# VH-VL binders against Large ribosomal subunit protein bL21 (rplU), part 6

Target 1, 133 residues: Large ribosomal subunit protein bL21 (rplU), of Prochlorococcus marinus (a2c733)
Amino acid sequence: MAEKPAAKPKAAAAKAEAKDQSDSYAIVEASGQQFWLQPNRYYDLDRLQAAVDDTVTLENVLLIKDGKNDTTVGQPYVKGASVELKVMDHRRGPKIIVYKMRPKKKTRRKNGHRQELTRVMVQSISIDGKALS

## First folded at step 13 (VH-VL)

Design g1
Fold by OpenDDE, look of step 13:
Structure g1 (fold): chain C 133 residues (1-133), chain A 120 residues (1-120), chain B 106 residues (1-106)
Amino acid sequence: as target 1 above (133 residues)
Amino acid sequence: QVQLVQSGSELKKPGASVKVSCKASGYTFTSYYMNWVRQAPGQGLEWMGWINTHTGSPDYAQGFTGRFVFSLDTSVSTAYLQISSLKAEDTAVYYCARSEWELLGYFDYWGQGTLVTVSS
Amino acid sequence: DIQLTQSPSFLSASVGDRVTITCRASQGISSYLAWYQQKPGKAPKLLIYDASTLQSGVPSRFSGSGSGTEFTLTISSLQPEDFATYYCQQANSFPTFGGGTKVEIK
């Protein structure tokens, strides 16, 4: 009685590539982290030393993609590139509960940490003073 | 209790100007953004922009620059929307709406709306 | 600008029905989505923010889910007072609204 070979599961339908409309973006380094930034979007960064409504310029741009042009990769930064941010607000992130167990002392310390964040809006991405569209 | 109370309905001719007021109460006025949202008759909601009530700095949505001006009178906790050179297409209900700093971009409290009708 | 597409535009339902409304974003907006209810001649009311957080005073029959580009509003059991127009709104950039979904009585 020949065992009928189990039908190979049909390949999962290709997720429709959301047309990533090639909006201009920059990868920047801020506070030791890398951020993918697009114009007219909000981002939460580590606390910036700036007042609300201030404009902050980031110059540590690792990569720029102009929707109409080729990708420019910096070494380590793209020369002449900058990202202008508007400080929208300062906020505290979600409360993170950190459990520190000291195995030998049976002492459990529960510490709550809230990261201080700055919400910014990307106003513009520029190369050599020219804003990307 | 948080309340936003807007001025009454306006009937204007094309080319005229209108100033809508939004008086806030029940909270610290300068600790929130004030937004303006338009709704044409039978249409959806359209965000027009906001004003930082602390600094007085406005941001306008695309298409709402030039003829639209946001302003404040913090002494009376009131935000204003001025529309100049009115057009028939400006006929709409205009809402003021509060945004909390921690919830920037959301609208937790709304005015009752002000109907502005522009007709010849 | 980030575009939001709601589906369906119109929905007919009965009291007690489970209702689901979808909102799709043209770009990823993380969890920065709100849902509003608007009744005729009234201002919109915030129901949900951050995709799934219920606004204070909103009945528990309302729930939101989703992240990235796909979001849903669910009413577990439709009540007579829930016949209204619902709007999604993104807060990841300058605010934009969906086209709305009108929930009508069947």
Scores: ipSAE 0.164, ipTM 0.765, lowest interface PAE 3.3, mean pLDDT 88

Design g2
Fold by ESMFold2, look of step 16:
Structure g2 (fold): chain C 133 residues (1-133), chain A 120 residues (1-120), chain B 107 residues (1-107)
Amino acid sequence: as target 1 above (133 residues)
Amino acid sequence: QVQLVQPGAEVRKPGASVKVSCKASGYTFTSYYIDWVRQAPGQGLEWMGIIYPHSGSTDYAQKFQGRVTMTADTSTSTVYVELSSLRSEDTAVYYCARSEWELLGYFDYWGQGTLVTVSS
Amino acid sequence: DIQMTQSPSSLSASVGDRVTITCQASQGISSYLAWYQQKPGQAPKILIYDASSLQSGVPSRFSGSGSGTSFTLTISSLEPEDAATYYCQQANSFPYTFGQGTKVEIK
């Protein structure tokens, strides 16, 4: 889709453009988490099995806000809604050192932890095959 | 030290293609994103697109979709941008720029640019 | 596309002056904003990332502030070497976009 702001014809259109066109978003449920997804923005998710450049479709859409229209709320999911993602990359996040206090010995124990992540680009948000842009 | 080395200049006629290289050194090539940004003479900066050299994944600004191709050669630590169907309006300095995975879109190192001149 | 509008387009100031440059985004971009300095014949150089984080090796007289749609680059005490064109750039969403630039000249 063309990822640009709407044309600005007049003051009334300026008011419509003053409303963030990125106000279009979907709230999806994935891996027990909720994500607020905007078009043309990347997000880091828990690692997906999909290959780089694959398209992943999320269908567990809890809510859609169309910047042009009102909000559609699912019960629990919005029927016919989907979000298409392109897989950009897979990698591990930065290492996080977790210190545990051991009261009896008064010693510190280090634990390393890295999250496995997939970076995705939101390509489209749609209802019944109609993209919201 | 981090370096991004580009050729100095390229000259083409309208309708031709140009392929500009950007050779990286001084860092782990496959751990960073490379973007291409151009600047017409005396003008501001325009983002063209991005490649992640490890995966080969790309994304292009809509304005260039269908005319631009970005590739990476990990064996030479080099990225390329190829722009086809050149017009006089494509005359610009073409920069490659690097960003960290955690700081995507923040260009911490830039090549010195390649002047592409498109003229009849 | 998110338009980035800088103000002023140019300015002239004396060494030691406090200089402020503003950048307005056409949509909310949270803190996803960078500032660059470009001198004639050179590539841009990043000064500030994530709206307010100072890049390593950049003098502390540079600072950034703002969030949402309104951002400011401040040079607390202008030095002769600060004569350059400054650009803001949003990193919120593709395509990444730059302001038109602000030329800073020393009187």
Scores: ipSAE 0.571, ipTM 0.829, lowest interface PAE 2.0, mean pLDDT 86
Fold by OpenDDE, look of step 14:
Structure g2 (fold): chain C 133 residues (1-133), chain A 120 residues (1-120), chain B 107 residues (1-107)
Amino acid sequence: as target 1 above (133 residues)
Amino acid sequence: QVQLVQPGAEVRKPGASVKVSCKASGYTFTSYYIDWVRQAPGQGLEWMGIIYPHSGSTDYAQKFQGRVTMTADTSTSTVYVELSSLRSEDTAVYYCARSEWELLGYFDYWGQGTLVTVSS
Amino acid sequence: DIQMTQSPSSLSASVGDRVTITCQASQGISSYLAWYQQKPGQAPKILIYDASSLQSGVPSRFSGSGSGTSFTLTISSLEPEDAATYYCQQANSFPYTFGQGTKVEIK
C-alpha cells in the first residue's frame, strides 16, 4: 500500500505563493528618473503634485517582471502597464551643498538645496487592468 | 503630554468579535498615523495594520484581511480596531502606536496595551 | 514579507560592558529600520529610528548603524536599567515586520 504523499500543508503553499509575489517588480520612469518598484514597498520620488493619501498612477513603465512569468520590456513603455502608488508623505531630502566656483572673481558660492520628495507606497502593478500577483 | 489610552483586558469566546479603543491626547489627532501591533504571550511583535485618522484610510496586513477593521473618530480622538472570528491564537496584548507622517513606520508613542483573551 | 533575524536571541553581560545586537533583513530595506526596548509588562519604547538616529530622550550610550540588509544596535556601556528585550523593525514595506527579539540580562 503506497503511502499517500503527505499533502503539503496549504499554509506552506500560501507562503510560497506569497514569496513569489514578493519577486514581482516594475521599472518605471518618473520625473526623468528610473525607479525599481515592488508592491507594498515605500519609495521616495521627486515631489508629486498630489495630496497625502491620494492614489497616483504611473503609466511610464519600462519593464515588468512577474514573479512567475518572463520579463516584459517596453519599447519604450510596456503597453497597458501601470503602477498604482499611494502618497504617504511629503518630505525634504538631505541638504546638498553645491559649491560653484566663479573663475573670474575667485569667489565660491555655497548654495544649499533640499530636494522635495514624496514618499509613496506601491499598491499594485498591473497590465491591462490585471494586477500582478 | 502625548498619551494613547487603551481599555483593560477583554475576554471573548472563539468565533466572537472584539473591538479595542485607543484614545489619543496631547497632540493633533489628525496629523499622525496610528498602527496596531499585537504580541502573543511570551512571543514577538506582529503588525496588524495602519490607519490615517485624517482621511480614514487604512492598510491591513494580509493575514488579517477580512477579519480586521480599523476606524477613527475625530470628534473623540479615538481609533478602534475590531477583530472578528476570534481564535485562541488571537490571544495577545494589542497595542496602538503613533507614527509621525514624516517618519512613517517609526512608533514614538504606544498605548499601554489591551490583553485580549480568547477562550472557550 | 521581509524577515528580520536578530542575533543573538539572548545574552548576559556585566554592568559597563559593551553590548552588540545584530539584525539582518531578508531583503534590502535601505535605512528604514528602528530599534525598540521592551521591559516586562510595558509597551515597546523606540530607541533608534532610520537605522542610526537616536530618539529624543534616549541615552547616548545607545547607537545604531547599518544599511541595506545588515544593522547593529550598540550599547557602549551597559547599565542595570538596560535589562530588557530589544527588537529591530523594518519600516520599508507592508507588512511591517519585527525581529524575534534579543533578551539582555545583567550578570
Scores: ipSAE 0.025, ipTM 0.712, lowest interface PAE 3.9, mean pLDDT 89
Fold by OpenDDE, look of step 16:
Structure g2 (fold): chain C 133 residues (1-133), chain A 120 residues (1-120), chain B 107 residues (1-107)
Amino acid sequence: as target 1 above (133 residues)
Amino acid sequence: QVQLVQPGAEVRKPGASVKVSCKASGYTFTSYYIDWVRQAPGQGLEWMGIIYPHSGSTDYAQKFQGRVTMTADTSTSTVYVELSSLRSEDTAVYYCARSEWELLGYFDYWGQGTLVTVSS
Amino acid sequence: DIQMTQSPSSLSASVGDRVTITCQASQGISSYLAWYQQKPGQAPKILIYDASSLQSGVPSRFSGSGSGTSFTLTISSLEPEDAATYYCQQANSFPYTFGQGTKVEIK
């Protein structure tokens, strides 16, 4: 009488699946910079032309890693790949004080700069419309 | 002054539902996020989810998906969390907490908490 | 989910002592970390946000440091009113997660 293998509790499978989801990532190009993006994480990008709570899709995906699958590298982008972002808020970066010296006039100008940023949450990474698990 | 006011203690039976309110005042209600965090007696803090009153958009912790519903009433500046299919392990103090839109995820103001007791 | 592990779970120190609490994240969370103080029967109160930024109204004896996976809360000189449980919290990703807490007692 062959002992029926004890069904691994569904909770362990769910934890394993959740762990696999956490291992998926994409490298995207946005605003001339490359970002390593993972689902359900927050990132600060340069100011997006979107409202708070809007969904923005990035299509310039350079690389996708599915936790269960091999890494897909684009040339230059992964065809059919996209990253959905939720705009969480618009914020200003830290104040940067810039001192410019005018050598001829022996005058110094002090300027403050704050970079406009958008906080986004990565909702999903998809290939050909299928979200990575 | 910023205030988040919650009701007193609630008692429910297993399998029932509970709806806890959080009335906000002293700030622009639709400009901030409200999160719900619970704390079982003598235990740590557990995040349940977030709502953006401006749009009504929500995100829930997976643990509570299917059982939790967060809503916002802009007319009364009140946020609600409803938890269904209550279990004994749901006994906890439930807090609402505010996050400034520029400081998402940082809870600068909290309600006083609502003790929800689930007992047969 | 990101696991937050605090150390120690509890400590006892004297008034005027330097107290250090550590928080470790199971994965990188950049600087998206907050520290809270909770006294019995009260809601948590934020002390530090963005790992090192002091919340308005919080005494300067509190400070935070760290990035990535390792963070520290420091009380430079412990006061009697600092007896409480302290929690770290990551704000990098959903679900937000808290450390298990550190109970600070005054000798």
Scores: ipSAE 0.010, ipTM 0.615, lowest interface PAE 9.8, mean pLDDT 88
Fold by ESMFold2, look of step 14:
Structure g2 (fold): chain C 133 residues (1-133), chain A 120 residues (1-120), chain B 107 residues (1-107)
Amino acid sequence: as target 1 above (133 residues)
Amino acid sequence: QVQLVQPGAEVRKPGASVKVSCKASGYTFTSYYIDWVRQAPGQGLEWMGIIYPHSGSTDYAQKFQGRVTMTADTSTSTVYVELSSLRSEDTAVYYCARSEWELLGYFDYWGQGTLVTVSS
Amino acid sequence: DIQMTQSPSSLSASVGDRVTITCQASQGISSYLAWYQQKPGQAPKILIYDASSLQSGVPSRFSGSGSGTSFTLTISSLEPEDAATYYCQQANSFPYTFGQGTKVEIK
């Protein structure tokens, strides 16, 4: 039995708007993935080529919610929308095993892999330079 | 095993600054976050901010922006919180606490606290 | 900021009693909640993380449950050493915030 509890990554694709409260959020596209971003919360992304404490701006915003106001949906992106992130840390994630099947030999090959991650803090979600949080 | 050691007490006058240390031992210092949490006498707990000692990256509660600075010295495995422009309402016990990277915000070990008293 | 509201503010119970403390968040925090125990003159000690996971070294009489906005700490059979103040804390977003505390006394 593991002495340390199993880690739960705090970055996740959440059930969208299970309860539409007055908080703000954005859905962004990065590296072929979609992220549900809330202000003042950290997320783990695929490794970014940015230094710790750098600000990274995401502009591929698919959807934005302004508190209790209407949701703005992009076609495909919400014009003038952006999410400002601060880089907190770069780390290698837990080791995972990737199976590869070799049809001709009918074997399963195990490979160890550690995902390169960047932890970011969502500092603001904005439309036309005006923060919504 | 894991320890976070803080000084016992500090006394300051209003308008001064205080710098409280937190010396870590028994674990890999640069692999964990350190948060500072304070508690006014007879009151509840208030989060002040966080530092990642490896990089020096910090985030502070808005209430303390402009008055608080957190730093880390990896050569001595020590973090510091400095609070400036002290007021009597800053009188509190100041705790350092650590959390794992995968369990950020869950404080598994705490220092015993430093009582900072601000009085004229 | 996410406000955390505990109830009751205090209680008295006998050794062996089941004790329940509740914590309400002002907005959804998923399962990102911890419970701490603090005895007079001591630092807080974590009991429960991630709403229901028991910290190593904490007696099994402590358990946590809940998600979203409503959470519960249960002491299945109160012991004399459990006299303390208990705090909930959300770990969903900055600033991390604590409940006001619940003081548990032994009759």
Scores: ipSAE 0.566, ipTM 0.820, lowest interface PAE 2.0, mean pLDDT 86

## First folded at step 16 (VH-VL)

Design g1f (from g1 with heavy chain T55S)
Fold by ESMFold2, look of step 16:
Parts: C-alpha cells; structure tokens; sequence
Structure g1f (fold): chain C 133 residues (1-133), chain A 120 residues (1-120), chain B 106 residues (1-106)
C-alpha cells in the first residue's frame, strides 16, 4: 500500500495555531437574547420587517473580539459599536411536529408549526466606524 | 434529473463584456442558491459568490465586487454571470453550481463550465 | 477569509493503494468541510460534506474525517476512475477552496 507515495510525513506542529483575523466576533443583544455573530456568516433570526437586500444595523453590542486585539466589553453596550446585517431571505424554519400520544392506541395528533425567520448575512462588525472585517 | 447547462465558450478582446448563462432543470429553480466558481487554466477553484434565486439577492467574494454581476431570469430558470471590462486575467472556466437552503455552501450539482478566453 | 491548505499537492499511486489527503484550516470550522473530485475538462463532483457524510452515489471507498482545523479524505482502495484532482472546501463562512491535490498513476 502506498498510503503517501509522493510525500514523506512531516512532524505535526504543536497544538492548533492561534486564531487569525477570521476569529473576530461580536455578541449582540436582540429581542432579549444574545447572539454570537462572526463576519461573513449567515444566521436565521426571528422574522424582521426589513426587505430583502436591506441592511439592518445592530447597535446593542455587548462585546467585541478583534482577532488581533483584546476583547472590548460594554457596560452595558460597547459605545460606537455596530454590526451590519444584509437581509438574504424570509423563510419559515424547519417543521416541528407536536405529538400527544395515547398509550394503548398509539394515536397521535399532528400539529405543524414553523417559526417565521429572516436569514441575514453578517457584513461587518465596526467600532467607531472602523470595520473589523 | 437535475441539470445545469451553461452557454458555450467565448472568445473576447480586452475591454469587452461577456454574459454566461446557466439554465437549470429538474428542480424548483427558486428553492436553491446559485453559485459561481472560477478556474483559471491549470489553477484551482475560486468561489466568486452566490445569488439567492428566490429573492435575487447576490453576495460577492472579495475581489469580485466590481466588474462581476450576477442576475436571474426566473421565467426560464436561468442564472447569469456578466463580466465587464474584460482583462486577460479573466481567462478561465466559469462554473455555476447550486446549493440548497439547509446546506448552503455545499455544491451538489455543477454546470459543465464555460471557457471565457480574453486575448488580443 | 478562512484559508485551506491541502497536502500533498501532488502524489503518485497505483490501483489498489490506500490514499490519504489532508486539509488544514487557518481557524476552526467545526465540521463544515466538503471534498470534491475533478477530472480534467470536467466540473467538480461533490464527494463528502459535513466532513464525513458521503454524498449519494459516491462509492464507499471514499471516506472523510476530522473536525476543527484538520481534515482527511481517504480512498481505501484506489480505482482507475479515481485518478483526479481533489479539493477541500469550507462552508463555515463564505466558501473557500483548498489548493487541490492531484492524484496520478505511477
């Protein structure tokens, strides 16, 4: 067997490398919940009233981590911090079936339920107008 | 039978424009994202961006936020890539590839590719 | 920008060999990794998604493993139709591809 026929195994580096600029994130508060948002990732939030392709700005930023710098913690919010979101689509979430079982007959009542969701893309995380990503 | 059929190869001069088409069949066009991926001759794959075929909302990778425009004609289940102000470095095969809503970023079906050659 | 580094970039192998290809990410990407096979003049074909889930219609000799920053594609017994270039691609954020691994006949 030629498991690595063209190359000789190289010694593995000690533990995973420290994270780069791609490890930037913000913790924001929306609707009484906290969300950990990373740049260039999408998230499904509760339905927003913004149109597709609109930008939604979140300013209730509890914490920002800049990949190269220390964490900035708000009291309660980081002043001048914001997260820009682009609305990608409005959709219903996965169908959730609620069952009520009757033991002997195994009869089930199916009630379909789906949350109203808005998919957003995190476009940037900023402090005082300076984007981190 | 899912198919993505792209338009034929193009030979262009620098400064011209090109519009590559990607016609989908065998599925509901507006229920999947359409992605564009570039491959220069002898090079690797480079994601250019995607477009939500339901909403028409595009997102472009860094480096593709200018001369590259994604568009749709949902009446014929077709996505388009338009490249303006063509440069020699735009010579590449351009692929369309779909991804589903729950597995965004995984490309399960690809077009056959369209070679765009830019030369004097 | 999540960078993916594949190794080796090139290998020679014989039919029946066990082949292992590594993909390393510049940061943690959980299990959000896919593997593609591309033959000359053809479009890429999805083999593996979610690091280890085999795409429908892909032979079981292909397997994927890993999480976090290190991932492996394994071909347990190389077949003539498996000589191709293989790419990893992350879906943790905006997609990016590794540089590719070309598998050739000895």
Amino acid sequence: as target 1 above (133 residues)
Amino acid sequence: QVQLVQSGSELKKPGASVKVSCKASGYTFTSYYMNWVRQAPGQGLEWMGWINTHSGSPDYAQGFTGRFVFSLDTSVSTAYLQISSLKAEDTAVYYCARSEWELLGYFDYWGQGTLVTVSS
Amino acid sequence: DIQLTQSPSFLSASVGDRVTITCRASQGISSYLAWYQQKPGKAPKLLIYDASTLQSGVPSRFSGSGSGTEFTLTISSLQPEDFATYYCQQANSFPTFGGGTKVEIK
Scores: ipSAE 0.289, ipTM 0.717, lowest interface PAE 4.3, mean pLDDT 84
Fold by OpenDDE, look of step 16:
Parts: C-alpha cells; sequence; structure tokens
Structure g1f (fold): chain C 133 residues (1-133), chain A 120 residues (1-120), chain B 106 residues (1-106)
C-alpha cells in the first residue's frame, strides 16, 4: 500500500517570479528555508521569536541583487549584508490533516496540524550599512 | 452579513481637525486589517494605509504621515481616521475597507464612504 | 511605490460588447492584482483578486488574466449594470491603484 506522500503544505511562499530583474532583492536563509525577499513586500515565515512591531534583522543572506548592478553571491553568506524585517502579526496557517496509517495494525490516526507563522514586512536590504533601493 | 458603516459627512475649515469612524459588524473585527482609502472629487482611489486590528499597529502610505492617524476601539469594533490641520486638498471621500489576513492588500468589503469638505 | 497604468482611461461600448481593460505595473507584481468596479456615489466593489480569481457573487462574464507587469480585465458581454469605472490594484507591496477606466454607453 503506497504511502501517499503527505502533501507538503504549499507555504504560499509568494514565488515572486523574479521576472523583472530590475528590482532589488535578497535570498536569505531563515528557519532552514530559503526566501526571495524584496523591499516593501510582506512574507510569511515560520514563527519568529519576536513581538509584533519588532524589527528583526536577518544576516544569513545568500545573495543580493541591487537593481541593475551585479549580483553578489555569498560563500556561504554575503558579508555585511542584512535584511530588516518588521513583524506584522503572528498567525496559524491553514489546518493540514495528516493521516498516519500503520500497516498491519489497522490503526488510522488523523491529526490536524497548524503551522505557526509570522508575517513580516521587508523594510530594507542593506550591504555594509547601505540600503539598496 | 459583513458591514462597514462610516460616520456622516463633515464640513470643516482649514486648520481644523476631523475624526471619521468606521464601525464593523458581522465578523470578528480583530481578525482583519482595516484600510483607509481616499478619493478626491472626480479623481481615482488612493490607499492611505492600514491598521492591524489585533495589535493596533498602523502603516501609513507615503504622503499620509504626520497629519493622519489611525486608531481603534475594539470594544465597539470601530476604526477611526483622524486628520489634523486640514487643508483644502484634503477634500475627499474617505473609505474604510477590510482586508483578510490571507489576502492582505485586497479590499473585500468597503464602508459607504465619508465626504470631508474643507472650505474657508 | 509601484505605479499602475490603466488603458484606456475612457471606453465607449454597447450592451453585449466584449470589453477589455489593461493594467500595466511599473514593476513585477506576480499575480497580486485586483480589479474593482465603482459606480457613481458608491464604494468600490471587489471583482477579481490574484489576477484571475473571481470574487464570490461576481458574474462569470467578468474575468481577469495576466502576471508580472501586464494584466487584463475582460467583460465577455457588457450588461447595462456594468457601466462604471474600473480600477486595478496591486497587493504585492503596499497597495496602489491604477488611474481607472470609465466605461460609458456608446
Amino acid sequence: as target 1 above (133 residues)
Amino acid sequence: QVQLVQSGSELKKPGASVKVSCKASGYTFTSYYMNWVRQAPGQGLEWMGWINTHSGSPDYAQGFTGRFVFSLDTSVSTAYLQISSLKAEDTAVYYCARSEWELLGYFDYWGQGTLVTVSS
Amino acid sequence: DIQLTQSPSFLSASVGDRVTITCRASQGISSYLAWYQQKPGKAPKLLIYDASTLQSGVPSRFSGSGSGTEFTLTISSLQPEDFATYYCQQANSFPTFGGGTKVEIK
């Protein structure tokens, strides 16, 4: 009996399809995931240990693109790069129903999971203290 | 049924202040953002900002800082817009509009609007 | 801020006509675009969000398409009640509106 792979919650990571290379962006590592972040946009991250309206700085920046300028790629992180986030709210994500069936034991468990999320607004992306436009 | 009911029309002199109210009903007030949108006579729509109804934290659009203040009274499910030092250019219809958390930045329900006229 | 440019600003059409309104964004906004209808003296009404998702209660003659920087609102067969001003709005950043398109009777 093929274990139907648990549908990974489509974290609505706004896949901002970066079609327009003209905008500044950063790729950051947060909670073991990579996020494409742009200034003045909101994102849902895993629960941050911060209060609403706090500013959180991410320093694990993998890549920075400054408009039409060259892309800076970190090894593993871009030195001097940071992303400032404003915590907007804490919410629970959609309820995901997880079915666990134990083969041979005829036991079915249905568990509901709600991921704790933090909505953040990207305030700025900076390199060496200079904010990107 | 979801409803947003705004306060009535206001006539003010330059330099005065006005406070517009938006009373929400038919849903959990603190589970949605409240937005304010301005529309000058014969002009388009302009987003002024929003307030997180849970935390009370406002964000203001560029050009709407300083004289414009968003506030809440959660006990009566009401959002407020205060405009101080009114100018003739502030003459407009002001709308409150709801945004869902999952659809932040969209406006699914609107108040009927409040006309604020600033004249000498 | 992201600027939205609507075209045309004015459109004259007859009942039964297919109407198309375009919205262009100054930057890529993915699919985070909404369309609103506003009648004189009334508040705007949400028609479409996420570029193509029809709001509950909106007639199926309304449809939206596009992604990135170019978007389109289509009314397949214009009805008498559809004469109004239409606005696009982006939600990828802090919200901004297009300049509007007034649909008038020909």
Scores: ipSAE 0.337, ipTM 0.801, lowest interface PAE 1.9, mean pLDDT 89

Design g2e (from g2 with heavy chain I50W Y52N)
Fold by OpenDDE, look of step 18:
Structure g2e (fold): chain C 133 residues (1-133), chain A 120 residues (1-120), chain B 107 residues (1-107)
Amino acid sequence: as target 1 above (133 residues)
Amino acid sequence: QVQLVQPGAEVRKPGASVKVSCKASGYTFTSYYIDWVRQAPGQGLEWMGWINPHSGSTDYAQKFQGRVTMTADTSTSTVYVELSSLRSEDTAVYYCARSEWELLGYFDYWGQGTLVTVSS
Amino acid sequence: DIQMTQSPSSLSASVGDRVTITCQASQGISSYLAWYQQKPGQAPKILIYDASSLQSGVPSRFSGSGSGTSFTLTISSLEPEDAATYYCQQANSFPYTFGQGTKVEIK
């Protein structure tokens, strides 16, 4: 099957401009992985069950840094914290070779894998409904 | 300044292998994909595949599957393409080209190309 | 594989002329199309990406349009330095594929 490569997200131009704007960030847990997210930046997450242009809210926020303010660390999550993401695109990552070892059978299988990914734009990081600057 | 530097030319016999290097500079090596595109003399452009220099992950055009290997050396910021079982039809200029993750498939910087000649 | 067909294969025009090159895809590729310029002995140079986005540093006389299966590259006023072969390329599906090229000559 012809695999669709990652393409330019609709708001790609905004990414370059936003890179230097905010010292605020959040560490979130998504799909069993931790991501360091900043507002107005683009990230590739594991495939989200959302349509393009949908807004997804992540609530599993492990840490928030609000500019020059103190860091808030969750136990395990920061209460009242959320990250709003806009789904920009669904894509497949590059092909990787996955080696699976079967412990009991001492057999190795080599498989090709392409991870299904979702390109998202971080719209906002919020605590108790207040967006971080 | 972004630069991709390739060797000028390689000559091989049919059945041999060729390995072409692409040395990158002027940018974060692991943050961009490198694709290989070849061009036979007087012909169009043919995409061969890409490599993620960070992970080493690759994707090859089906036409070259089994004959092509792309590798990356982060210590030298160099990407390689190796083509085995060379045929006369493999005579071409081989280009490395850079693409960013957000613009996969769009090549903003190119090497100068390496002429690979396959002749008996 | 997606086939990209350019028209014309070659053209000759005068300085100042409006030049249009078309590219047709065998199937829908949305806006995932790039245009490249290649001069003899040189690597291709990207002009347009995402069908209509002008690459930084490219003169504004170059423009791209289209979506789906039909695309156009336009040079509003041809300059002598525009003598080159132009290629379209789809970035919608693997393998990436290029048009056969359009050679633009200056009269």
Scores: ipSAE 0.015, ipTM 0.636, lowest interface PAE 7.8, mean pLDDT 87
Fold by ESMFold2, look of step 16:
Structure g2e (fold): chain C 133 residues (1-133), chain A 120 residues (1-120), chain B 107 residues (1-107)
Amino acid sequence: as target 1 above (133 residues)
Amino acid sequence: QVQLVQPGAEVRKPGASVKVSCKASGYTFTSYYIDWVRQAPGQGLEWMGWINPHSGSTDYAQKFQGRVTMTADTSTSTVYVELSSLRSEDTAVYYCARSEWELLGYFDYWGQGTLVTVSS
Amino acid sequence: DIQMTQSPSSLSASVGDRVTITCQASQGISSYLAWYQQKPGQAPKILIYDASSLQSGVPSRFSGSGSGTSFTLTISSLEPEDAATYYCQQANSFPYTFGQGTKVEIK
């Protein structure tokens, strides 16, 4: 298994989910990365400066798709669009797999440090206060 | 070896509270979520909520909101669920179950369950 | 809440038979589905996670498939120890919900 470069931030892996009744999602920009967020799902984002149980509003929305409806594209951001998140937890990413590649010398390399993450629940996606979900 | 140890049984009267323990061993306690799932006699499974033992954060199914409290004691590697204002329909086996942070909602280890009987 | 509906509610089959249990979600859950086995007087035991990933220590005769709203658990050749109740469970969103169960009996 190949070792990744020194703790380089990768695009946070977001598990996109779709509802059969609607396929709504928003693409947001946070910390220079893009995340595909769907309502009522958990995502692990790069660490947010918010307390657990706080609601965080993301307003840098690049794109909104309302299921099988039209797509709204930002210039660069969709005006009046927001995504509300509930902070569930703050955590560090797993490192066990990374350090298995270097166990021969019993070394904990500094440049392989775990990424700081915040787990959030997508509460709603809105345009001008009108929720899509 | 991962273990979740629960007491076998508790008996309570309607209106009382019960606090069920779940002692974890064989893994890093604060690196995994603990969920509580109950099962009425002869019935299916019902998720009640979870606790992050590291932060103490919880989330409860709406059905139990206001009656349930989950806590964790990292010094004893023990999680507790307390259910108040007990009713006959709360009679069930109460399981604690573990999930990984990366595989949330997949319960890889379960306690053997605590039978809570609510009877007048 | 996402309703999980299993089919059939019960079945009876012979040792060596291929058994298929289906689970239908009321809305899309991608691949966020687990299967559990529960024998009388015991806690549930996970068999399959993420729709098709076999849990370590589970016999290879068990397999899972599906995505979106329709999922199956297959036992390729039924063994006597497979008599149990099987539950699907979605891990897509809170509250996590279980199917009503499928009781598998040996003829």
Scores: ipSAE 0.006, ipTM 0.584, lowest interface PAE 10.8, mean pLDDT 81

